# Ledger of designs, part 1: VHH binders against Profilin-1 (pfn-1)

Every score and structure here is a prediction.

Target 1, 132 residues: Profilin-1 (pfn-1), of Caenorhabditis elegans (q9xw16)
Amino acid sequence: MSGWNAYIDTMTAAAPSIKRCAIVGAADGSVWARTEADNVFKASEEELKTFVALFNDVTQVPAKGADIEGVHYVVPRTEESLIFGKKENTGFFAVKTKSAVLIAVYEGPNEVAAQVRKAVESMQTYLNNAGY
Structure headers, positions and changes below count from the first letter of each chain, unless a header shows other numbers; Kabat numbers aren't used for antibody chains.
ipSAE, averaged over its two directions, is called F for ESMFold2-Fast, E for ESMFold2 and O for OpenDDE. V2 adds 0.75 times the mean of E and O to 0.25 times the DockQ between the complexes of E and O.
[cut] marks letters that were taken out.
The coordinates of atoms that the task and the answers printed are left out; those that the model quotes come from them. Centres of patches stay.

## First folded at step 3 (VHH)

Design a1 (from o44 with R27F E31D; framework vhh_4orz_3)
Fold by OpenDDE, second read of step 4:
Structure a1 (fold): chain B 132 residues (1-132), chain A 124 residues (1-124)
Amino acid sequence: as target 1 above (132 residues)
Amino acid sequence: EVQLVESGGGLVQAGGSLRLFCAASGFTFSDYAMAWLRQAPGKRREWVALISTAGDTDYADSVKDRFTISRDNAKNTVSLQMNSLKPEDTAIYFCAADYGSWFDESLTYEYDYWGQGTQVTVSS
């Protein structure tokens, strides 16, 4: 277990609606940390490689959506370093740092989305300031 | 396949009326709150009206008392009656679906399904 697990714990503590989350390398999608046990983040290496590549051109993502853990999400819109998706009462927020992509998958009504977003963006800011 | 198809848009003079329709298919319509949003040229997409699964409605301040949203679960349709139209109402109008009974105007960007939009042009 790496020190990155602490950041996973921080995000999940900040937003209880997060079911699974991961910190992966922005360049190759390699897993640095992820939720485990009953809430194991299940995305494959191949899938994550594809996912992080979406940040190369976020403007095209809404047109095609995004896949995480074998689930296809609608992506309403994107920002330069933010991709979020929805599928019924589930969704995800993914933010890009200098060297990482933070992915949080959540379950619940849309009202919880704001808290999830805040959690991942807060971590994004922290990691960016730390040089990651 | 999920589809939302808008219709009823067009050109109308200020003070006129239009009725937009959205036909939904490919999902359990009754489980989704429905919304109309619009995007004017060079502007961000903005929320216009919402209707919950229970039929509760809400409107943006800019269209309140002029627009009426309604739904027909038997036909899988949502409509937007637009009265007293103004030039500033000119936009592409989008139908959107959001899972759940709730609606929140602050979450204008997080809908599950979207239509392709219908053009509404209001001339002065």
Scores: ipSAE 0.017, ipTM 0.350, lowest interface PAE 5.8, mean pLDDT 88
Fold by ESMFold2-Fast, scan of step 3:
Structure a1 (fold): chain B 132 residues (1-132), chain A 124 residues (1-124)
Amino acid sequence: as target 1 above (132 residues)
Amino acid sequence: EVQLVESGGGLVQAGGSLRLFCAASGFTFSDYAMAWLRQAPGKRREWVALISTAGDTDYADSVKDRFTISRDNAKNTVSLQMNSLKPEDTAIYFCAADYGSWFDESLTYEYDYWGQGTQVTVSS
């Protein structure tokens, strides 16, 4: 979508520890915007379709984990519109809006996780209020 | 019809103060975060101040501790109190509205609604 890259830029400015991120369609996992070049978000269309379908029943996700960019993450728990995962020194936060799913992958120590979550949840609130 | 109308601009000497007002109509004001941006001739537009739907504020470093943004939801008005004005503050000041309650937004992006702008000139 035209203009969606501005929201990617807003999130990465708010939480510099975000290494890669994307905004995808909630229904099909189609990419609307993503980080590019040296920070390209590398998930396949099939993987994203599988990932967004996890939001149909988040209660089952902790038992099986989640795959993003070919990396399998342990999902310790979920909330109604939030899936987050951990693998060693990496993690992600993914939130669902009315029509989109925001995915932010971060790398670094655990103290950066709270700031990444705040950036993603703030954008979720903004997009929901905008009707997305 | 959506309208944002700025007022309060003018000529002032360095060290002086001005208060800008923005009157909003045609949308549910309380659902929108409000911002002030400025653009000097030949320069890029820059963000100055933001106030969320809940009244939380954020400021650009260049104006921090000199400018204060406030809103009055009963009157559908946002205002900018500008103190200790400098020649570098000379610009057209724009009122902008953005749907939602984005608390920590400090970067410029495409806003839903814009005013026409009001000229502020600070003489040295």
Scores: ipSAE 0.000, ipTM 0.110, lowest interface PAE 16.5, mean pLDDT 81

Design a10 (from a1 with Y111F; framework vhh_4orz_3)
Fold by ESMFold2-Fast, scan of step 3:
Structure a10 (fold): chain B 132 residues (1-132), chain A 124 residues (1-124)
Amino acid sequence: as target 1 above (132 residues)
Amino acid sequence: EVQLVESGGGLVQAGGSLRLFCAASGFTFSDYAMAWLRQAPGKRREWVALISTAGDTDYADSVKDRFTISRDNAKNTVSLQMNSLKPEDTAIYFCAADYGSWFDESLTYEFDYWGQGTQVTVSS
């Protein structure tokens, strides 16, 4: 988690509609940084390990859905490095970089969802360009 | 596989009109908000017109009441009707797509998909 908290701050500043977010290791789901206090991202190590393994074959995910923070989300579709889910008025976007997975949970309508997606994908591009 | 192809640009006299078209393929067009942006010589790229998935529209103040954006989901096309053109409208015009939303110029983020652009030149 050393130094990575600055990227959490950058993401939440860019998209205030993010309720909770985290940056985790792509290989093992280990938490590098996450939102804390009233906005704490609550996912177990085991859940995150399972979640990052979904990026090994994203085409299988829409049939099964995905679990984040003990909540089961319907995944309508995936892209090569993107998994997103919906459950009522909540959702998440998760993107994979070279060495990390960025996860952001939000509440709100489609307009909020698209802003959160842009913030997460912008950070994905930045980290990939930085070699992460 | 995703492609946005603009057409309809060209040379026009001040006070004239042009209609730009953007043909989309490779994605579910009806799930995406569509936008037109432009980049004038010596200026930054700027947002011009936006149309939501539901058909709601918004316009930059510089083009309000002169430009009209519309979409045809059956043909996977978005268009921009430009009336009362001014030399200041000279720019490369880009079609862009964004999943489930509209562009917020206060953010530094790009759209999901972009066209290659079409040149519009307005002579005095």
Scores: ipSAE 0.000, ipTM 0.105, lowest interface PAE 15.6, mean pLDDT 81

Design a11 (from a1 with Y99T; framework vhh_4orz_3)
Fold by ESMFold2-Fast, scan of step 3:
Parts: sequence; structure tokens; C-alpha cells
Structure a11 (fold): chain B 132 residues (1-132), chain A 124 residues (1-124)
Amino acid sequence: as target 1 above (132 residues)
Amino acid sequence: EVQLVESGGGLVQAGGSLRLFCAASGFTFSDYAMAWLRQAPGKRREWVALISTAGDTDYADSVKDRFTISRDNAKNTVSLQMNSLKPEDTAIYFCAADTGSWFDESLTYEYDYWGQGTQVTVSS
């Protein structure tokens, strides 16, 4: 069994512009796995609980934005089970599955954002098919 | 027919203020995030400010605390209030409608709809 950390490794290998990422519980924001050491995902448990609750009604998110690791991101609009934002040379993609939320923070120009989105959406599809 | 029409540009002295307006027509304005970008002579285009479909905002570091973006969905307008202007702010300012397409790898510096631009010149 690969474990949850192996999924983190899979996403970062697929999109090297991902600087930090995590897989958290959809119900409470509890961390299942995150990048560690020099690339540690620094969001607090309280911040993650607030963040995953955004998926309860994504239509409200563009009014208030989203905070990750103490950084406020404008969310231009939302899509079904997808919240994303960008702030200058950094941004994030977050996707919800049945049981999890995947969050990837990246750095780089807009062309690398598409690769990050593809990586998290591919993992979202995999986990949904696996029953998560 | 989709149109974005900018106005409010002009010549101003350093330390002064200008307010830019963008009037939108031909699309459902409330469904689009709106942005201001600028292009100075001999420079690449740069992003200045973004406002979400529901009013949350972000700014480039170069204009943070000096510029304020706002929108009025009833009038289909987005505005940029520019305070404490510097000669470095001299540029053509463009209004753009942003559905999030700037995350598309093929559209790195593009928006769905663009205005013609309005010239801002800041004298030293």
C-alpha cells in the first residue's frame, strides 16, 4: 500500500511547480498527508477547518476569497468541487472528493498553473474512483 | 457585440490622483472577474488589480495601498482609483474580463475580453 504520502509524491512529480501541498479530510480539515521538511505545508488546523468548509457552498467564496498559510488569495470564480486563486507569482488549486480535499500551492507563471490543475484533478478522479 | 470601454486617463503630476472607468456591454458582467493591466512604453504588459465576481480584490505589489479597484454590477462598470501617482505609473491602462482563463496554459497573458485602453501620463 502506498499510503497517503505517496499521493503527495505523485502530485509533486507530475507538476514540479507545486511548492507545497496537502491532502486533508473534507469534514474537518484534518491532515492526512502534507509536504514536509524544506517544503512543509504550513497551514494551521484552524485555517484548514475554515478552508474545507468553503466547499459547503462554493458560490460564496468569490466574495471573501480564501486564506492558505496566512496568505489571502482572490478566488475569481469557482467551479464544481474546485476552488482556485492566484496572487502575483503564487497560486493554489484545491479540489474536493467524497472524503478529502487536495490543496496544492504553486509558484510560477500562469502556464505552469495548468499543469498543477491537471495534477490535482487527476488525483481527484483517482481518489473518487477509489471511493474516497 | 462585446465591448469594454475605458475612460478617465490623462496627464497628472506626481503625487496626484486619477480615476479610471470601464463600461462593459454585450456579456453578463456579473459572471466575470474584472482586471486592470497596464503597458508602459518599451515594457511588457503587467497585471495591476483584480476584482472577483463578488468584490474581493488583489493588487500587484507595485500599486498596493495606492490603487483601489471596485465594481458596480448594476451599471456594468469597473473602476480603478489611483492615488499617489508616480512617473513609473505612466502607461496605457487596459480593462479585461477574466473568467479564470489566465490559469489555462495556452492563454498565459490573455483574458476573454479586452478594452482599447486609456493613456495615463504622470509628470515628474
Scores: ipSAE 0.189, ipTM 0.544, lowest interface PAE 3.4, mean pLDDT 82

Design a13 (from a1 with S101D; framework vhh_4orz_3)
Fold by ESMFold2-Fast, scan of step 3:
Structure a13 (fold): chain B 132 residues (1-132), chain A 124 residues (1-124)
Amino acid sequence: as target 1 above (132 residues)
Amino acid sequence: EVQLVESGGGLVQAGGSLRLFCAASGFTFSDYAMAWLRQAPGKRREWVALISTAGDTDYADSVKDRFTISRDNAKNTVSLQMNSLKPEDTAIYFCAADYGDWFDESLTYEYDYWGQGTQVTVSS
């Protein structure tokens, strides 16, 4: 069925280098959909609530970094609706829509990062246009 | 495969000029901030100049009024114009790329892509 899991499937098909991802509520960090089985996204509800609150003032994020799945990421800079982080060969992109935050965690070299960002930003545009 | 290939290095007299080029391939160049770093014999790498995806620039204090960094997204190149060269500018010069709009100097040893370097020697 075409629930929120269909958007997870679309993103992972567009960027196979996404290791784990989730779509969560922008207001509360509640999980709407996430990758499962061998690629289960393991962030707690408390961690996600803290994470989505970072979008209230993204300019403060580079000074403190961001935590996803118990991993602390360096955030070099932010854009108005985009937080991204790096730690060794792992990274993430997170984008805010009207109602949701999309989070994609990837592993691998930097060609991977560019692919993942494109997939996440394409989905952000789609969901904003769909009223989410 | 990702490659950064530097060129334009060589031997020059103090007070002279050189222009370095870095040709990028295998990634979407326009999505990456670009930087030049250098390493003198027996010393650590140091940042020299950077340019954002939008063309904003920053320079180390030692080179501020002498060096100019620029990029050409149509050609996938970044360039470093070096004027009024000093013996202390002698080093291997490296091109580096980091994903995103701005280059973070604190991540000097963990940047996304590095070239192999080009030797610059300033005599006298």
Scores: ipSAE 0.000, ipTM 0.117, lowest interface PAE 15.5, mean pLDDT 80

Design a14 (from a1 with S101P; framework vhh_4orz_3)
Fold by ESMFold2-Fast, scan of step 3:
Structure a14 (fold): chain B 132 residues (1-132), chain A 124 residues (1-124)
Amino acid sequence: as target 1 above (132 residues)
Amino acid sequence: EVQLVESGGGLVQAGGSLRLFCAASGFTFSDYAMAWLRQAPGKRREWVALISTAGDTDYADSVKDRFTISRDNAKNTVSLQMNSLKPEDTAIYFCAADYGPWFDESLTYEYDYWGQGTQVTVSS
């Protein structure tokens, strides 16, 4: 129903293992769009502000992990604009664009992790090309 | 210097069980997450089970509830208990180690250390 919600719908259609996701401002963690209703992305803006600040120095993240929706995730490693984590059968991929951070939480077997990562990285490329 | 040596592979009938062992040497085992991956004839390598430095585990859907991964830091070993084996489980099984608390399952060829593999053949 919003302009930004169309991107949420595109990501979840590309990787059905995504349970919840959001697009937030890179500077402040403000929510631009998120999944709602039965699959609502439950992170507060305060938690998201803390999370997006991790992209200021991703090399520090594996030592501490990351918190999303009140869940602490182990972060095995990071890449320049990518933070990802795992906790039991739940995981996430988060990527930074020029103006946004995309966060996708998935649940299921690890062999779908690559599909979720591909969906998130494809959207990252699209948004960067669109100037976001 | 660094070695991962797999053992316990062999021929087994469908419905049977095998236990694979991986003996690690030449690095501080407790600082590494461990994994088992497999490669079937003509197929790509795929991960099957992971264990974190703290002992948290995860499994590929195809082996969930049939395989159990465990580690023994005192003996520098990781083990894979394989139950209810199917012909589709026929593969070379590899032990892998990667520094830090957890594996990234999407990066199947970028781990720090690999074993030579052990053959598992499940007959119909």
Scores: ipSAE 0.000, ipTM 0.127, lowest interface PAE 16.4, mean pLDDT 82

Design a15 (from a1 with D104E E105D; framework vhh_4orz_3)
Fold by ESMFold2-Fast, scan of step 3:
Structure a15 (fold): chain B 132 residues (1-132), chain A 124 residues (1-124)
Amino acid sequence: as target 1 above (132 residues)
Amino acid sequence: EVQLVESGGGLVQAGGSLRLFCAASGFTFSDYAMAWLRQAPGKRREWVALISTAGDTDYADSVKDRFTISRDNAKNTVSLQMNSLKPEDTAIYFCAADYGSWFEDSLTYEYDYWGQGTQVTVSS
């Protein structure tokens, strides 16, 4: 397996409400690591390729939303390196680094969203500082 | 299609009043806490008022005792009554919706749905 699984473990330990997550290549959406077994991240390669391309112009995303694991999420707004979405009590945060996109899917009311956001943004900072 | 549409903004003299409305569609309004936020020229968005699914309210210190937030679940609307307006209340006012009975943090901007905003200008 890859050394990238250690970062998946760190991220899921940091926010208990993260149900599934992945680290994928920013250029093509190729999976570097993801949660497996009971919490397998289920997005297809084609879906991930489409998703990472959203970071080419995040300002267009709120008008159309985003699809992850076959679920269509409403995206209320974006920031330059951050896309997040919500559908009922399911949500996600995705952040872009120099070479990667981190995606975390969580379940629960928005009361837990801040912990998930902090976990992915902390990992984003760490990976950027490490040259990724 | 999820939409929040604000109305009721305008130009008013200091000491005057305005009532803002937000019409919601495309989601189960009664399951969402509602908020009003504002963005003044050259500043970041700031929270103004919150109302829970049960009707409990909270206000930023700057507007407490002057503004009143209310909701009408039968009409899918949230309203903001603004009294004793001051020039520093000049801003674009946005309504926002967050799933659950209450907002996670009154200062977070991670809301599920946002409106386009309505301009409020208060002259001295």
Scores: ipSAE 0.000, ipTM 0.134, lowest interface PAE 15.1, mean pLDDT 81

Design a16 (from a1 with S106A; framework vhh_4orz_3)
Fold by ESMFold2-Fast, scan of step 3:
Structure a16 (fold): chain B 132 residues (1-132), chain A 124 residues (1-124)
Amino acid sequence: as target 1 above (132 residues)
Amino acid sequence: EVQLVESGGGLVQAGGSLRLFCAASGFTFSDYAMAWLRQAPGKRREWVALISTAGDTDYADSVKDRFTISRDNAKNTVSLQMNSLKPEDTAIYFCAADYGSWFDEALTYEYDYWGQGTQVTVSS
């Protein structure tokens, strides 16, 4: 039996360009798993609580942007269960499942972003199928 | 220091024209696809026009045949010629840069660099 860190490992193996990532509770932003050590996901509990609340009305997010790890990202558009943002050469993808939000931070051009998005959406499908 | 600076915005009457400019500095301009996006009061930010590193262009349906995007690699400038302006074109217009020329509809909004925007107001 593995803990939630196994899902982090699966996602980062699928897209090595992910710099940092986390799986958090959709209701409260509580951390279930995150990258650690040299790749530690640095968002505070307060920031994550604020971030997951954005999924309650994603249509408001492009006007305000989103904050991850103290970095303010421009959010050009959203989808029902997807928020993504960009700031210079850094970006993120966040997807909501039934009970979790997955957040992945990456660096690089659109080719890298495509890999990261696919990895995050694959994990979203996996967790939904697992009842999360 | 990377910088995108928009200019050319202003107040214009419906049916009029404006030309927006974006001056780029601090990066190798010719390696970047360039885009214009806009945000109207109380609405979501939307993509307007894109020009690839090779000069291929694409436009949102709402501006097709009215707007023309162009670039001048010698001057590190991207321009947006806006004709037949409508009140619904009123928005803050942003230029944005994206490394390389790989993109699709879903990824076109994920840009490496952004300008601060220039206001365009179209009166009736």
Scores: ipSAE 0.000, ipTM 0.108, lowest interface PAE 14.9, mean pLDDT 81

Design a17 (from a1 with L107Y; framework vhh_4orz_3)
Fold by ESMFold2-Fast, scan of step 3:
Structure a17 (fold): chain B 132 residues (1-132), chain A 124 residues (1-124)
Amino acid sequence: as target 1 above (132 residues)
Amino acid sequence: EVQLVESGGGLVQAGGSLRLFCAASGFTFSDYAMAWLRQAPGKRREWVALISTAGDTDYADSVKDRFTISRDNAKNTVSLQMNSLKPEDTAIYFCAADYGSWFDESYTYEYDYWGQGTQVTVSS
């Protein structure tokens, strides 16, 4: 059992439109916690290792896009510690902290996306302040 | 093939009206927020009006109460009714589409699809 699952629960409660999410190690993409059962986050270890490496130079990401759970997302722009992507009715927000990367996949309209972004950024701030 | 095609631009005298149309094809129109942006000679593009997938609207202060954006999902069309036009409204007007476009202005300029634009000229 992982204590990190409490943070997954906190993010999902703050933004109920998050369908799947995970907290992974920034250095290697190792899974610390993720949603399970009917909403299991399905990314492979190799995919996550590739994904977290995108944060080494986020300026290159819009030209390539990003893959999460075998789905290719268009990344319209990035910020220093934020990658977000879109694919039709789905999207994701991923943020990097000192030691972790938070990934949230959602479905829905603009209001939903804004709520997901706020939830992920709030958790990013909390974890950075906690030394993670 | 994705296309956004603008129409309705032209020359009009100050105080007049124009209605711009944008016809969309090649994507599921009802899933996309639609926007109008404009670019005046020698200036950067600026956002003018937005309509969400749910029909919520927002307007730049410079056009508020004069312009009205609307959409017709059955016809895959977004329109911009422009009233009380001023010489300062002279610009190329662009239609843009974005799935999950955010009301955060930092994301407004990263639209998925853009039209070619239609020229609006307002004479004094």
Scores: ipSAE 0.000, ipTM 0.117, lowest interface PAE 14.2, mean pLDDT 81

Design a18 (from a1 with L107I; framework vhh_4orz_3)
Fold by ESMFold2-Fast, scan of step 3:
Structure a18 (fold): chain B 132 residues (1-132), chain A 124 residues (1-124)
Amino acid sequence: as target 1 above (132 residues)
Amino acid sequence: EVQLVESGGGLVQAGGSLRLFCAASGFTFSDYAMAWLRQAPGKRREWVALISTAGDTDYADSVKDRFTISRDNAKNTVSLQMNSLKPEDTAIYFCAADYGSWFDESITYEYDYWGQGTQVTVSS
């Protein structure tokens, strides 16, 4: 966990508006690393397994939304390797790499969403180039 | 020191053309998506055009087919060619830089770096 925690630290440093985040296995939703303590990412193993399966057909996601940490998010649209959602003052970005799914939950006004997205996409590019 | 410096603004008659330039310094230009936004008197800033790190472009509906955004990574510049100008195009035009390769119009309100702006006035 400690090795992968460095990537969590990198994302949160790049976008301080990230409240909670995790790196999970794309095949099964197993947690590789997540924020801890006061910022613990609280998704269950069952929820994460369901969530990563959404990347098998992202075109279906806007019709049904997505659940993270027991919160149901409206998903306005998706890209091939990107799902993002909104719920009042909260939101998330999730991107798929070859072996992983990165999930970042943020809180605050919509203007901070762009910074969170850039942090998550930068890490996606890095991990893909590293073979993950 | 990071800087974005706009130029090329001025007064033009309706139906005319202008080309705006933005010179960037103090950061790795090729790693940033570039955008043009504008602000008319008494109104909020609105997004006009963007160009990704890969050269993909997108435009606001109000300027599609009239404006063209381009970039020159060797010179660290982004430009906006404005054709068939209308009085409603009158605004201060701002250059902005955003780290990463992808913008989303519904969520991209903040940019990492902003220029000071250049005034464009279109007479009737």
Scores: ipSAE 0.000, ipTM 0.123, lowest interface PAE 14.2, mean pLDDT 81

Design a19 (from a1 with T108P; framework vhh_4orz_3)
Fold by ESMFold2-Fast, scan of step 3:
Structure a19 (fold): chain B 132 residues (1-132), chain A 124 residues (1-124)
Amino acid sequence: as target 1 above (132 residues)
Amino acid sequence: EVQLVESGGGLVQAGGSLRLFCAASGFTFSDYAMAWLRQAPGKRREWVALISTAGDTDYADSVKDRFTISRDNAKNTVSLQMNSLKPEDTAIYFCAADYGSWFDESLPYEYDYWGQGTQVTVSS
């Protein structure tokens, strides 16, 4: 039996500094998989629906920031399918694929951010090539 | 010709205050996010404070509630008010500019423009 939790495990293994992450539907923000238990990704369905809609026009996002797990992040800039944010010693990277949005929340210095970005972008490439 | 020139560094006792200034010329200042970074001897550069084109700010945890970044678009300057200074704040402080509404601290050496730096020394 296959499930989306294997992709969560792959991302967290690639970047252990990821504290929480999720894979959600690009159209509606529905959760396909997320970290659980002590590392549960705590975003509400309403928040995720709002968040994935940001990918409809990423150029507007730096002006308003983004909210994940009730935390407001400043978004320094965006790329076509990448939104990332920072708040003090925490941050996130979110990437859009054909049918999904991957969100990874991390804690730590700039070296940690670079590692998390690499892991998320690698998974984005993999899922796009797999048709998702 | 583009220039960023820092000033205001110096020697101060622990618990004291300093205000750093960065004067920008040769580009449209209001289109650039501004940052202060620092580098202590033998360490890597680290981000300290950011200010967006709209005036939104963010701070490294180590300086939160002690440092304040501000900008003056009419004078093409960004400043850093440093209060409650500690010996571990001793470093060369750099002003940096990056085109766009916000600064990408995940790319610590990929900024459009850098100043030469100003030395801050905090004695115990």
Scores: ipSAE 0.000, ipTM 0.151, lowest interface PAE 14.5, mean pLDDT 82

Design a20 (from a1 with F103Y; framework vhh_4orz_3)
Fold by ESMFold2-Fast, scan of step 3:
Structure a20 (fold): chain B 132 residues (1-132), chain A 124 residues (1-124)
Amino acid sequence: as target 1 above (132 residues)
Amino acid sequence: EVQLVESGGGLVQAGGSLRLFCAASGFTFSDYAMAWLRQAPGKRREWVALISTAGDTDYADSVKDRFTISRDNAKNTVSLQMNSLKPEDTAIYFCAADYGSWYDESLTYEYDYWGQGTQVTVSS
């Protein structure tokens, strides 16, 4: 729904270093909203289905890494409902809510990463409280 | 050409203090997160402290409130102030650098650059 695009806008306004992001269904990886045009989030349906399934057992993820938009990321550790990864100068934060998974891909150093993490965790809290 | 050179290790009695230094060369220091890790005899390496490019810090629970990590970008150095040392702090301490990395408590994550290590021995 178009209403979900407002949450994408909120996250990117809070952390302008987010290059691409999406909100997808936790059960199947279906896209609810994503960045478009020059910042289009380019993950396939199959990749997103595989990615959201990682939240079924996050403890396995550091040994395997994670793939987003065809890029393999090293995942140094996971927390409950949080997977994050790094690949050279790029990284991502992904958080699971009751019904959704938020994925934000960013580019740059740790200064950038800290802002992105805060933005996605803030949205995670908001959506959980809203029943999503 | 890339080097991380540690100094400041030594023998100290329990309750004492040491300050470790790591001098970096051969890369743009300000673009790298800096970390301290340690390896005790017969144990695997464990992460101790991290300082981001922005100066944000984080610590392992075992050293919180006793150790302080800091960096000086003008001098290309990172330091670790170790207070209230305990015998269980005895280990070889390593300086490590990773481009843009800000968090690592995992022994499976690779740092871009590592120092040779400096021995810290805390006597009871």
Scores: ipSAE 0.000, ipTM 0.126, lowest interface PAE 13.2, mean pLDDT 81

Design a21 (from a1 with F103L; framework vhh_4orz_3)
Fold by ESMFold2-Fast, scan of step 3:
Structure a21 (fold): chain B 132 residues (1-132), chain A 124 residues (1-124)
Amino acid sequence: as target 1 above (132 residues)
Amino acid sequence: EVQLVESGGGLVQAGGSLRLFCAASGFTFSDYAMAWLRQAPGKRREWVALISTAGDTDYADSVKDRFTISRDNAKNTVSLQMNSLKPEDTAIYFCAADYGSWLDESLTYEYDYWGQGTQVTVSS
């Protein structure tokens, strides 16, 4: 295990409809790994710092929505460690672990969303068990 | 005041059809995904059909190809056309609303607003 990009590869292999994703630090939003090249995850440092701070009180998020890559998403509801949103034909799932936040942006219908959520939650479980 | 009011339920013979309506008031209907759920006697509530804010639809396997969900944003209504009804479709049918573009089946019981339900009885 030498780099965090292996986890990005695992998630995108499990859910090919993930367009872009990243693993960022839960405390500051610093990028540990992200999709690159044609699928580069483009969120700014300021945006990611703001986004990870949403996990400090997820109950406030549905009233405000969330911004990722300059796109404002409607957040219909949250769970203790899960924020998800939708904007027209795009959506995201973000989950918090002990030390990280996993963000996956996808495109497609609700059936695709279910696969993406499963991939992200499976990785969340794995990283929590590994102490991250 | 937020309200969801169902109508169109009743008694029907197996193989027949019914159309359910849900009239919504007190919120911006076009911002909400709409769903139909049902509860049979002695059973848990189960999800039946969904329509997103954009008009995308999804159905439970048990009703696929028999039921059709639709919405009319100008009239703040959602409808469920039920064809080829079976005795197993006997239940109280509930209209539900959830803020945002879609509902996730894994969170099907976490709706923002619910109607009181309308009884559908299918005789053999």
Scores: ipSAE 0.000, ipTM 0.131, lowest interface PAE 13.1, mean pLDDT 82

